VH-VL binders against Vitellogenin-1 (vit-1). Designs and how they scored, part 1

Every score and structure here is a prediction.

Target 1, 170 residues: Vitellogenin-1 (vit-1), of Caenorhabditis elegans (p55155r1310to1479)
Amino acid sequence: SVCKVQKNQIRTFDDVLYNTPLTTCYSLIAKDCSEEPTFAVLSKKTEKNSEEMIIKVIRGEQEIVAQLQNEEIRVKVDGKKILSEDYSAHQIERLGESDIVIELPEGEVRFDGYTIKTQLPSYSRKNQLCGLCGNNDDESTNEFYTSDNTETKDIEEFHRSYLLKNEECE
Structure headers, positions and changes below count from the first letter of each chain, unless a header shows other numbers; antibody chains are not in Kabat numbers.
F stands for the ipSAE by ESMFold2-Fast; E and O both for that by ESMFold2, at different seeds; each is averaged over both directions (binder to target, target to binder). V2 = 0.75 x the mean of E and O + 0.25 x the DockQ between their complexes.
[cut] marks letters that were taken out.
The coordinates of atoms that the task and the answers printed are left out; those that the model quotes come from them. Centres of patches stay.

## First folded at step 12 (VH-VL)

Design i1
Fold by ESMFold2, fold request of step 14:
Structure i1 (fold): chain C 170 residues (1-170), chain A 119 residues (1-119), chain B 112 residues (1-112)
Amino acid sequence: as target 1 above (170 residues)
Amino acid sequence: EVQLVQSGAEVKKPGSSVKVSCKASGGPFSDYAISWVRQAPGQGLEWMGAIIPIFGTANYAQKFQGRVTITADESTSTAYMELSSLRSEDTAVYYCARSKYRGSAFDIWGQGTLVTVSS
Amino acid sequence: NFMLTQPHSVSESPGKTVTISCTRSSGSIASNYVQWYQQRPGSAPTTVIYEDNQRPSGVPDRFSGSIDSSSNSASLTISGLKTEDEADYYCQSYDSSTHWVVFGGGTKLTVL
């Protein structure tokens, strides 16, 4: 069960493919929406007309933010920039110059500045997941659930419900 | 431009609870960390806990674990702090403050809410 | 977890330079950023230094921050001291092991 975000396109955990361009506002990509959330994955574009993204992963009491800068992935943990030799101490693995893996409680997020791959076990969080990656219910239907768990066929309503819109982004 | 506006002062009896609100306007809310910080008369600043509204789970300083509940309502851009089993030692000004990241500086503070606990 | 220790008070004459220290009790001061806040009586705190040595917009360049690894401390320096600088000053850092925000005890600056 993999959700892929790349080039203004999302392939959900349930293998549904759709176009929904990210903006410079954060969007909720995937989250444990149970009564005790364990993780959330958010992303935004660095600029309006770029395919380059910034990712925010909230993992328990930690907040991890990563983006590509000068052809290298730069990572902050709880607001502090960390060096690549310290990644392992934070359950982050560097796979190359511009590719990292961030461990989740039951899965992982792979990020290279342009592609986000969120991988969760198929048995994990059945119908408890929310976000643009869908609910991971093993059903490839064309049913979208907004952030308040309301079914819609309106892609814009679906995207808007997970968009963290504010006065400082667009 | 960006503001955090808190609810008004309260007078409470020992053993009761208080719930203070903090409404954000003019800027980001849901992905920022919203902290609660108190200051007893003549004393320093004391961090109580924080929430990132989109995540929904708060973390708390050990001293307040079990007595404080921090929540957020994204639809109204409002954070809440509820402190239970009040004692006279809880008399303080309670601030909300936001930071871009959990460990970064507080860039916007609320005006403060005086909570007085007396019999 | 760690504590941040500040002097209880400092004083200096207008036009002079004052330095307020902030010493971390365990672990390295450099392991997380240090922020500095100014608080006037009856007001909420405001940031004067973030990320060890950065100034927010609108904070005069006579405010500066530094880190001294050998003494495991941070410092706030105010040069060209003005009477309006009279306030309480707090340092703040973050404890990565507990995920708590930690404030220093505060320093009352008196402008003589």
Scores: ipSAE 0.854, ipTM 0.923, lowest interface PAE 0.7, mean pLDDT 91
Fold by ESMFold2 at other seeds, fold request of step 14:
Structure i1 (fold): chain C 170 residues (1-170), chain A 119 residues (1-119), chain B 112 residues (1-112)
Amino acid sequence: as target 1 above (170 residues)
Amino acid sequence: EVQLVQSGAEVKKPGSSVKVSCKASGGPFSDYAISWVRQAPGQGLEWMGAIIPIFGTANYAQKFQGRVTITADESTSTAYMELSSLRSEDTAVYYCARSKYRGSAFDIWGQGTLVTVSS
Amino acid sequence: NFMLTQPHSVSESPGKTVTISCTRSSGSIASNYVQWYQQRPGSAPTTVIYEDNQRPSGVPDRFSGSIDSSSNSASLTISGLKTEDEADYYCQSYDSSTHWVVFGGGTKLTVL
């Protein structure tokens, strides 16, 4: 299963397509919401008028942040800028021009500054996933569960529940 | 503008537990690392552990494994540190502090909470 | 797992320059950023240097940070000392292998 985030549009793990504008506040894209979380994927826009995103991947005890800067992907691991030659030591692979792949415990995240593709096995973490990518339960109508597990048909309420609002973003 | 406000001073007996709160306001909480750092009287700073609230799993310095539990409540923007099996050497000021990334500088500190373990 | 060692105290007259060292016991000082904090008694620490040599807004230019790979150390240099600089100073780094934050033991700066 693949979840794709690009230009205010999300195609979920359960192949549901909807428009939901990302903001300069982080949104929870996908997370292991079991009792012992193993990963989380967050993203935000760099600026409100930009299509560029910043991605944050929390993977166990590591925190990986990536963004496009001067047409080149820049990566921080636990706040330290790292060189592309060191990516493999952190289970990060550089692909093509400006693409990277960040390994997850069971899957991966691909990012190029504009598109996020989160790939998980179809049998992994059923009904334990949460975020804008849905819960990966093979049911397209129940993909709109808010962060408190309340079903809604209101896409705005769904999006709002995964938005990390604060006074410094919009 | 951005603030971390901690719960008040506590006096505890040996063998008991203490739970200190740290409420964030005026800025980001859920995606920042929230650390707990203590300082015994006349001593240096000692990192205890941290949590990124949206992730929900804390990590701990080895010295505190098994005695410290760090949690967070996103709905109230509040982090908690609970220290169990208190001893007299746990008498210290306990700070919460935030950093943008796990390994980056602490840009905001709470005011500190004095925990005194006596008797 | 490494330690950061600082001198216990340093002192110098107003207007002069002082340097506080922070030596890493194992592994390279350059493998992670070094931060410096200032703390007055009864107060929480504040950042004076981050990412080795960067100054937060509001920190005077007379505060500077540096890294010396040959001695495996970081340094905080304060020029033009003022009475208000009298405080405890801590260096801090991060151990990426254990995911622990590591503080130096602290240095009391006395302005004579």
Scores: ipSAE 0.856, ipTM 0.923, lowest interface PAE 0.7, mean pLDDT 91
Fold by ESMFold2 at other seeds, look of step 13:
Structure i1 (fold): chain C 170 residues (1-170), chain A 119 residues (1-119), chain B 112 residues (1-112)
Amino acid sequence: as target 1 above (170 residues)
Amino acid sequence: EVQLVQSGAEVKKPGSSVKVSCKASGGPFSDYAISWVRQAPGQGLEWMGAIIPIFGTANYAQKFQGRVTITADESTSTAYMELSSLRSEDTAVYYCARSKYRGSAFDIWGQGTLVTVSS
Amino acid sequence: NFMLTQPHSVSESPGKTVTISCTRSSGSIASNYVQWYQQRPGSAPTTVIYEDNQRPSGVPDRFSGSIDSSSNSASLTISGLKTEDEADYYCQSYDSSTHWVVFGGGTKLTVL
């Protein structure tokens, strides 16, 4: 199962396609919402009118943040900038100057500054995933579950429920 | 303005537990790391653990593993630290502090909560 | 894992320059950023240096931070010392192997 985010569009783990205009506030893209979370993937726009994104991956006790800067992927692990020769020590693979793969406990996240691909096994945490990528329940419908597990057909309500709004972003 | 406001001072008996709250306002909460740091009278700063509220799982310093529980409530922008099996040496001021990333500087500190453990 | 060692106290006159050291016991000081905090009596700490040598907004430029890989240490330097600088100062770093925050023991700065 693959969830793809690009150009204000999301294709969920359940193959549901919808538009979601990300903002400069983080949104929860995908998360293990079981009682023992193992990962979370968040993203925001670098600027309101840009297609460029910043990704934050929380993986156990590590926090990985990546963004394009000067046409090169810049990576921070727990707030420390790391160089590409050190990526493999952090379970990160560089595929080119602008492409990286971040390993998850069962799966991976590929990011190039413009596209986020979260790939998980199809059996992974069925009905225990949450976020804009859906819950991976094999239901290809336009019904969405908000962060409080309320079913809605309103995609704006769905999107708002995963938005980490605060006074410093828009 | 960004603030972290902690619950008031507490007096506890040995063997009991204490739960200190830390409410954030005026800035980001859910994607920041919220740490707990204590300071015994006349002593230095000691990190206890942290949580990123949106992730929901805390990590702890080895000294406190098994005695401390750190949680967060996103709906109220409040983090909590509970310390169990209290001893007299747990008498300290307990601070919450936030950082943008797990290994980054603490840019905002709470005012501190004095916990006194005595018979 | 590692420890950060600071001198117990330092003192200096107003207008002079003081340097507070922070030595890492094992592994390189450059492996993670070093932060510095100021704590006045009865108050919570505040950040005066982050990411080795950066100042938060509102911190005077007479506060500076540096890293010396040869001595495996970080330093906080305060020039043009003022009586308001009298406080305890803590360095802090991060242990990537354990994922723990590590504080130095603290240094009491007395301004005579």
Scores: ipSAE 0.823, ipTM 0.910, lowest interface PAE 0.8, mean pLDDT 90
Fold by ESMFold2, look of step 13:
Structure i1 (fold): chain C 170 residues (1-170), chain A 119 residues (1-119), chain B 112 residues (1-112)
Amino acid sequence: as target 1 above (170 residues)
Amino acid sequence: EVQLVQSGAEVKKPGSSVKVSCKASGGPFSDYAISWVRQAPGQGLEWMGAIIPIFGTANYAQKFQGRVTITADESTSTAYMELSSLRSEDTAVYYCARSKYRGSAFDIWGQGTLVTVSS
Amino acid sequence: NFMLTQPHSVSESPGKTVTISCTRSSGSIASNYVQWYQQRPGSAPTTVIYEDNQRPSGVPDRFSGSIDSSSNSASLTISGLKTEDEADYYCQSYDSSTHWVVFGGGTKLTVL
């Protein structure tokens, strides 16, 4: 089960494809919304007119942020810049000059600055996931669940519920 | 302007609990780390724990594990710290503070909440 | 799992330079960034140095930070001391193994 985010387009864990403009505010891409969350994936655009994204992965007690800078992925772990020789100590793998894989408790996140692929085992955390990638319930009937777990057919309401609006972003 | 505004001073009996609130305005909240730091009279700063509100799970300093509960409510942009089984040594000013990342500097501090524990 | 040790107090005359040390007990001081906070009586702390040697906007050039790997310590240096610099100063770092924030014990700076 894979969720793909790129170029204002999302293909959810339930294979639902839709267009959504990401902004310079973080949006919740995917999260373990069980009573004991194990991970969260957030992303935002670097600039209003950019196709580049910044990804933030919260994995247990660790926070990983990555983005392209000068055609190279740069990574911070808990706010500290980590060089590529230290990636493995943080369960991060470099797959080429601009590709990384960040391990999750059950799955992984692949990121290259422009595309986010969140891969989880089939049926993993069924109906316990939340975010723009959907809840992984094997239903693709045009219904979305907002951040307060209410059903809607309104894509704008769905996206807005996962947008982390504040005065510093648009 | 980013602000963290805390609830007012409290006077408590030993053995009771206290819950202090910290409301954020004017800037990011949900993806920042919100920490609680206390300072007993005439003493230094002591980190108690932190939460990233969008994630929802807090982590705690060893000294406070089992006595402190840190939570957040994204809808009101408010973090909470509850300290149980209070004793006189818990008399302190309790601060909330935010940082962009878990290991980053605290860029905004609340005004502090004095909690006095006395018989 | 580590401690940060600061001198309990330092004093110096106006116009002079003072250095406050912050020594890490185990593991390398360079393993994580060091921050410095100033706290005046009755007030919340404020950041004067972050990421070892960076000054937030509004903090005078008189404040500088440095790391010395050989002594496993960080230092806050305040040159051209002014009476308004009289305050408590705390260093802070992060323990990646426990995911805890660690403060030094604090240093009271007295400006005669």
Scores: ipSAE 0.823, ipTM 0.915, lowest interface PAE 0.8, mean pLDDT 90

Design i1
Fold by ESMFold2, look of step 12:
Structure i1 (fold): chain C 170 residues (1-170), chain A 119 residues (1-119), chain B 112 residues (1-112)
Amino acid sequence: as target 1 above (170 residues)
Amino acid sequence: EVQLVQSGAEVKKPGSSVKVSCKASGGPFSDYAISWVRQAPGQGLEWMGAIIPIFGTANYAQKFQGRVTITADESTSTAYMELSSLRSEDTAVYYCARSKYRGSAFDIWGQGTLVTVSS
Amino acid sequence: NFMLTQPHSVSESPGKTVTISCTRSSGSIASNYVQWYQQRPGSAPTTVIYEDNQRPSGVPDRFSGSIDSSSNSASLTISGLKTEDEADYYCQSYDSSTHWVVFGGGTKLTVL
């Protein structure tokens, strides 16, 4: 199963498509919300009027941040900029000048500055996933679960529940 | 203004535990790394561990593994550090500090919490 | 698992320049960024240098940081030394293999 984020739209793990524009505040895209989380994927826009994104992937004890700069993906691991020849040492694969794959414990995240694809095995973490990509419960109805696991049909309430709002972003 | 405000000083007996709070305001919390750093009287800074609140799992320095528990509550923007099996050597000022990334600089520090362990 | 070694103390007269070293025991100093913190008596530390040589807003330009790969060390340089610079200074880096933050032992700067 695949969750795709691009052009202010999300296609969830359960194949539900909706328009939820990201902001310059981070939003939780997908996370292992079990009692022992293995990954989290966050994203925000670089600027209010841009479709360009910054991605943050937390993978165990590592934090990977990537964004497009000067038409080239720039990657930081735990805050340190790394070069493409060092990607494999960090379980990152370069697929071109602006396209990378970040390994997850079971799955991967692909990112090119404008599109985020989170791919997980269909058997992995059923009903324990949370975030704007949904919980992977094989239900494709237009019902969303907020961060406190409350059912809603209000897309804005759903988005707000995963928004990491603070005084420095909008 | 970005601030980290810690709970007040504590006096504890050997063998007990202490829990120190660290409340963030005026800036990012959930996606930042929140570390705990202690300083015994007249000594240097010693990193104990950190948490990224949105992820929810902490990591710890080897010396403290098994004795320290670091947690966070996103709804109150508050991180906690609990140290158990206290000894007199644990007498120190305990700081919380935030960093944008796990390996980046601590840009905001709490005011510190003095924990005194004496019998 | 590496250590960062700093001199225990350094002293210098007002108006002069002082350099505080921070030597990494194993692996390259350039593997991760080095940060520097100032701690005045009774106060929490504050950042004076991050990412090897960058100054936070509000830190005077007489504070500078550098990296020397040949000696596997970082340095904090304070020029135009003022009495208010008298403090303890700590370097800090990150061990990517253990995911731990590592502090140097600290250097007491005395302005004579």
Scores: ipSAE 0.833, ipTM 0.916, lowest interface PAE 0.8, mean pLDDT 91
Fold by ESMFold2, fold request of step 14:
Structure i1 (fold): chain C 170 residues (1-170), chain A 119 residues (1-119), chain B 112 residues (1-112)
Amino acid sequence: as target 1 above (170 residues)
Amino acid sequence: EVQLVQSGAEVKKPGSSVKVSCKASGGPFSDYAISWVRQAPGQGLEWMGAIIPIFGTANYAQKFQGRVTITADESTSTAYMELSSLRSEDTAVYYCARSKYRGSAFDIWGQGTLVTVSS
Amino acid sequence: NFMLTQPHSVSESPGKTVTISCTRSSGSIASNYVQWYQQRPGSAPTTVIYEDNQRPSGVPDRFSGSIDSSSNSASLTISGLKTEDEADYYCQSYDSSTHWVVFGGGTKLTVL
């Protein structure tokens, strides 16, 4: 299954489509919310009125951050800028000047500066996933689970619960 | 103003545990790495471990594996470090510090918490 | 894993230049960035150099950092030394294989 974030819209793992503009604060896109998390995907906009995003992927003990800069993707691994010839050593594949694939334990994240596609096996982490991409429970209703696992029909409450709000962003 | 505020000094007996808190305010918390670093009197800095609160899993230095537990509470923007089986050489100032990325510089430090272990 | 070795102390007169070394015991010093911290007695450390050679705002340009791959070391250089520079200095790097932060042993700078 695939979750897609693009143009202020999200299509969840459960194929629910909704509008939710990202902000300059990080939002939790998708995470393994089991008792032993294996990955997390976060994203924010580079600027309030831009469609360009920054992505942060945590997988195990490694942290990958990527964004476009000067029309090419720039990648940091644990805070160190790495060159494209070293991407494969970090389980990152460069598909072109402006897009990459970041491997997850069971799946992948594709990112080109404007679109985030998180792909997981259909059976992966059922009801243990959390974030704006939903919990992967095969439910097609517009009932969402907030970060404290509370059901809501309010899309704004759902979005707000995954927003990493602070004084330096928004 | 971004700051990390730690709990107050503690006096402990050998064999006990201590839990130090570190509350963040005025800036980001959940996506930053929060490290614990100690400094024994007259000694250097020693990294103990770190957590990224939104991820929830901590990493520990080998020396402290099995004795230290680092946790975070996103709702209160507070990280915790618990050190067990205390002994006199654990007497130190314990700092929390944040970094934007796991391997980047610590840009904000807490004021430090003195833990004294004596009979 | 690796260690970072610094001299225990260095001394120099005001107006002169001092260099504090930070030598990595195994693996390349260039495999991750080196940071430098200044610590005054009774205070938490503060960053004076990050990412090998970058200065935070408010740190004067007489502080500089460099990497020497041939000696497998990093250096903090303070030119135009002032009495206010008297402090302990720590280098720090990151071990990508263990995901641990590593500090050097520290160097006490005395301004004569």
Scores: ipSAE 0.854, ipTM 0.921, lowest interface PAE 0.7, mean pLDDT 91
Fold by ESMFold2 at other seeds, look of step 12:
Structure i1 (fold): chain C 170 residues (1-170), chain A 119 residues (1-119), chain B 112 residues (1-112)
Amino acid sequence: as target 1 above (170 residues)
Amino acid sequence: EVQLVQSGAEVKKPGSSVKVSCKASGGPFSDYAISWVRQAPGQGLEWMGAIIPIFGTANYAQKFQGRVTITADESTSTAYMELSSLRSEDTAVYYCARSKYRGSAFDIWGQGTLVTVSS
Amino acid sequence: NFMLTQPHSVSESPGKTVTISCTRSSGSIASNYVQWYQQRPGSAPTTVIYEDNQRPSGVPDRFSGSIDSSSNSASLTISGLKTEDEADYYCQSYDSSTHWVVFGGGTKLTVL
């Protein structure tokens, strides 16, 4: 199961495609919403009219942030900039000139500055996903669950519930 | 203007618990790390633990494992620290502070909350 | 896990330069960034240096930070010392293996 974010579109784990432009505020893309979260993936646009993104991956007690800068992908781990030769020590792999793969406890995130692909195993009874990528329940429906577990048919309400809105972004 | 505003001073008996609040306004909250740092009278700064509110789990310094609970409420932009089984050596000023990333500098500090533990 | 050791106190006259050291006990000081905080009596700390040698907006350029890998230490240098610089100063780093924040013990700066 793969969730893909690119060009102001999201294709969910359940293969539902919708348009919802990301903003310069972080949005929750995918998260383990069980009682013991193991990962979260967030993303925002670098600028209002750009398709370039910044990702933030929280993986247990470690925080990984990546974006393109000057045609080179730049990675911070817990706020420290790291070089590509050190990626493997942080369970990050460079695949190609601008692609990275960030390992998750059970899956991975691939990012190249413009596309986010979150790959997770098949749904299990312990896998309680939330976020803009949906819940990975093998149902292709028009129903979406907001961050407070409310079912909605309103895509704007769904997106708004995962938006980390604040005074410093729009 | 970004602010962290903490709850008021507390006087507690040994063996009880205290819960201190930290309300953020004027800036990001849910994706930042919110730390709790204490300072006993005349002593240095001691990190207790932190939470990233959107992730929802906290990590704690070894010294405080089992006695401290750090939580956050995204809807009110408020973090909490609860310290149980209080002893006289827990008398301190308790600060909340935020950082953009777990390992980055604290850019905003709360005003501090004095907790006094005495019989 | 490591400790950061600072001198307990330093003193110097107005107009002169003082340097406060921060020595890491194990592992390299360069493994993570070092921050410096100023704390005046009765007040919360404020950042004067972050990411080893960067100044926040509003911090005068007479404050500077440096790293010395040979002594495994960081330093805060304050030139053109003013009486309002009298405060406690703390260094801070991060332990990536435990995910803990580590503070130095603090240094009282007296401006005579």
Scores: ipSAE 0.831, ipTM 0.917, lowest interface PAE 0.8, mean pLDDT 90
Fold by ESMFold2 at other seeds, fold request of step 14:
Structure i1 (fold): chain C 170 residues (1-170), chain A 119 residues (1-119), chain B 112 residues (1-112)
Amino acid sequence: as target 1 above (170 residues)
Amino acid sequence: EVQLVQSGAEVKKPGSSVKVSCKASGGPFSDYAISWVRQAPGQGLEWMGAIIPIFGTANYAQKFQGRVTITADESTSTAYMELSSLRSEDTAVYYCARSKYRGSAFDIWGQGTLVTVSS
Amino acid sequence: NFMLTQPHSVSESPGKTVTISCTRSSGSIASNYVQWYQQRPGSAPTTVIYEDNQRPSGVPDRFSGSIDSSSNSASLTISGLKTEDEADYYCQSYDSSTHWVVFGGGTKLTVL
């Protein structure tokens, strides 16, 4: 029900723990991969050897980007910087200077610049989730499904399949 | 260098459909917003809709709802726009353009695709 | 949702200053950023102002943007007009309630 990304590690929705050397390219953390996607969570490192991350949450027709800047979480909604007093209008809750909660249709994402916690109901979207957090199929094995929905035991292949690689990162 | 390269000009009959492609290279694609904007001869710019490829769901301007389908293929870094039930008023140059966020400026535009609707 | 209204055309002499307005019909002009694009005949548009008043690299500093909340409008100002500035100019904003991109109708700038 909870996927945690912290310190180059991921603990998936299915309670599988593995190392994830995230890069300065976005990676897909978790997504509703049904026929009608409702959310996607992406993240990247701010710098190659930093534990600090930038998160992007796509929620319906909104796009929310957050990161630490000067010890405060700074948020953009659809490219517009917003102030903390406006967070609630966008279903965002501030839990102190460096911690926020972003609502999802059936759960939430908590982010503090260094840790991403994606929380969904335990019954949510079995076999319809994709990303580095796994598919939430209630199987705790060493086997993963790549972005083209093929099974692999190769953690590097799994990780690379969700990497949004381009010429401007990593 | 970041580029958006569109498919070539097309001539279509009224009532048919057209599908225009937009291939990205030299920069990010999947997490950017890819919009389609058209311009009829002598007219202004008209936004049709957009997609964020990694998300996969497009949104559309009301005028085009039901006639336009916008899709993307991440493996080829290509976005598509299909316009159905073509009328002579759909004769226009069709542009793709990218923005870093849904509400931010378009920093790269495709070269445009002329679609002519006639016999 | 809202519309952005621009004058159909403006003209001014080389070396002078022109201002192109972009008025929002409902809701505040300040609720989202305004962008400005230049388009020459036969070419795709290019950005000359983003985020209300920011200039992309390579755009001359004689281009500037501003917001006026009292008239609910944005403005593109071009000083030291050159004949090469002759083009169509579009403002653009974003409607957060519909999630649509909104363009102004465009302004033809003639440099006489």
Scores: ipSAE 0.859, ipTM 0.924, lowest interface PAE 0.7, mean pLDDT 90

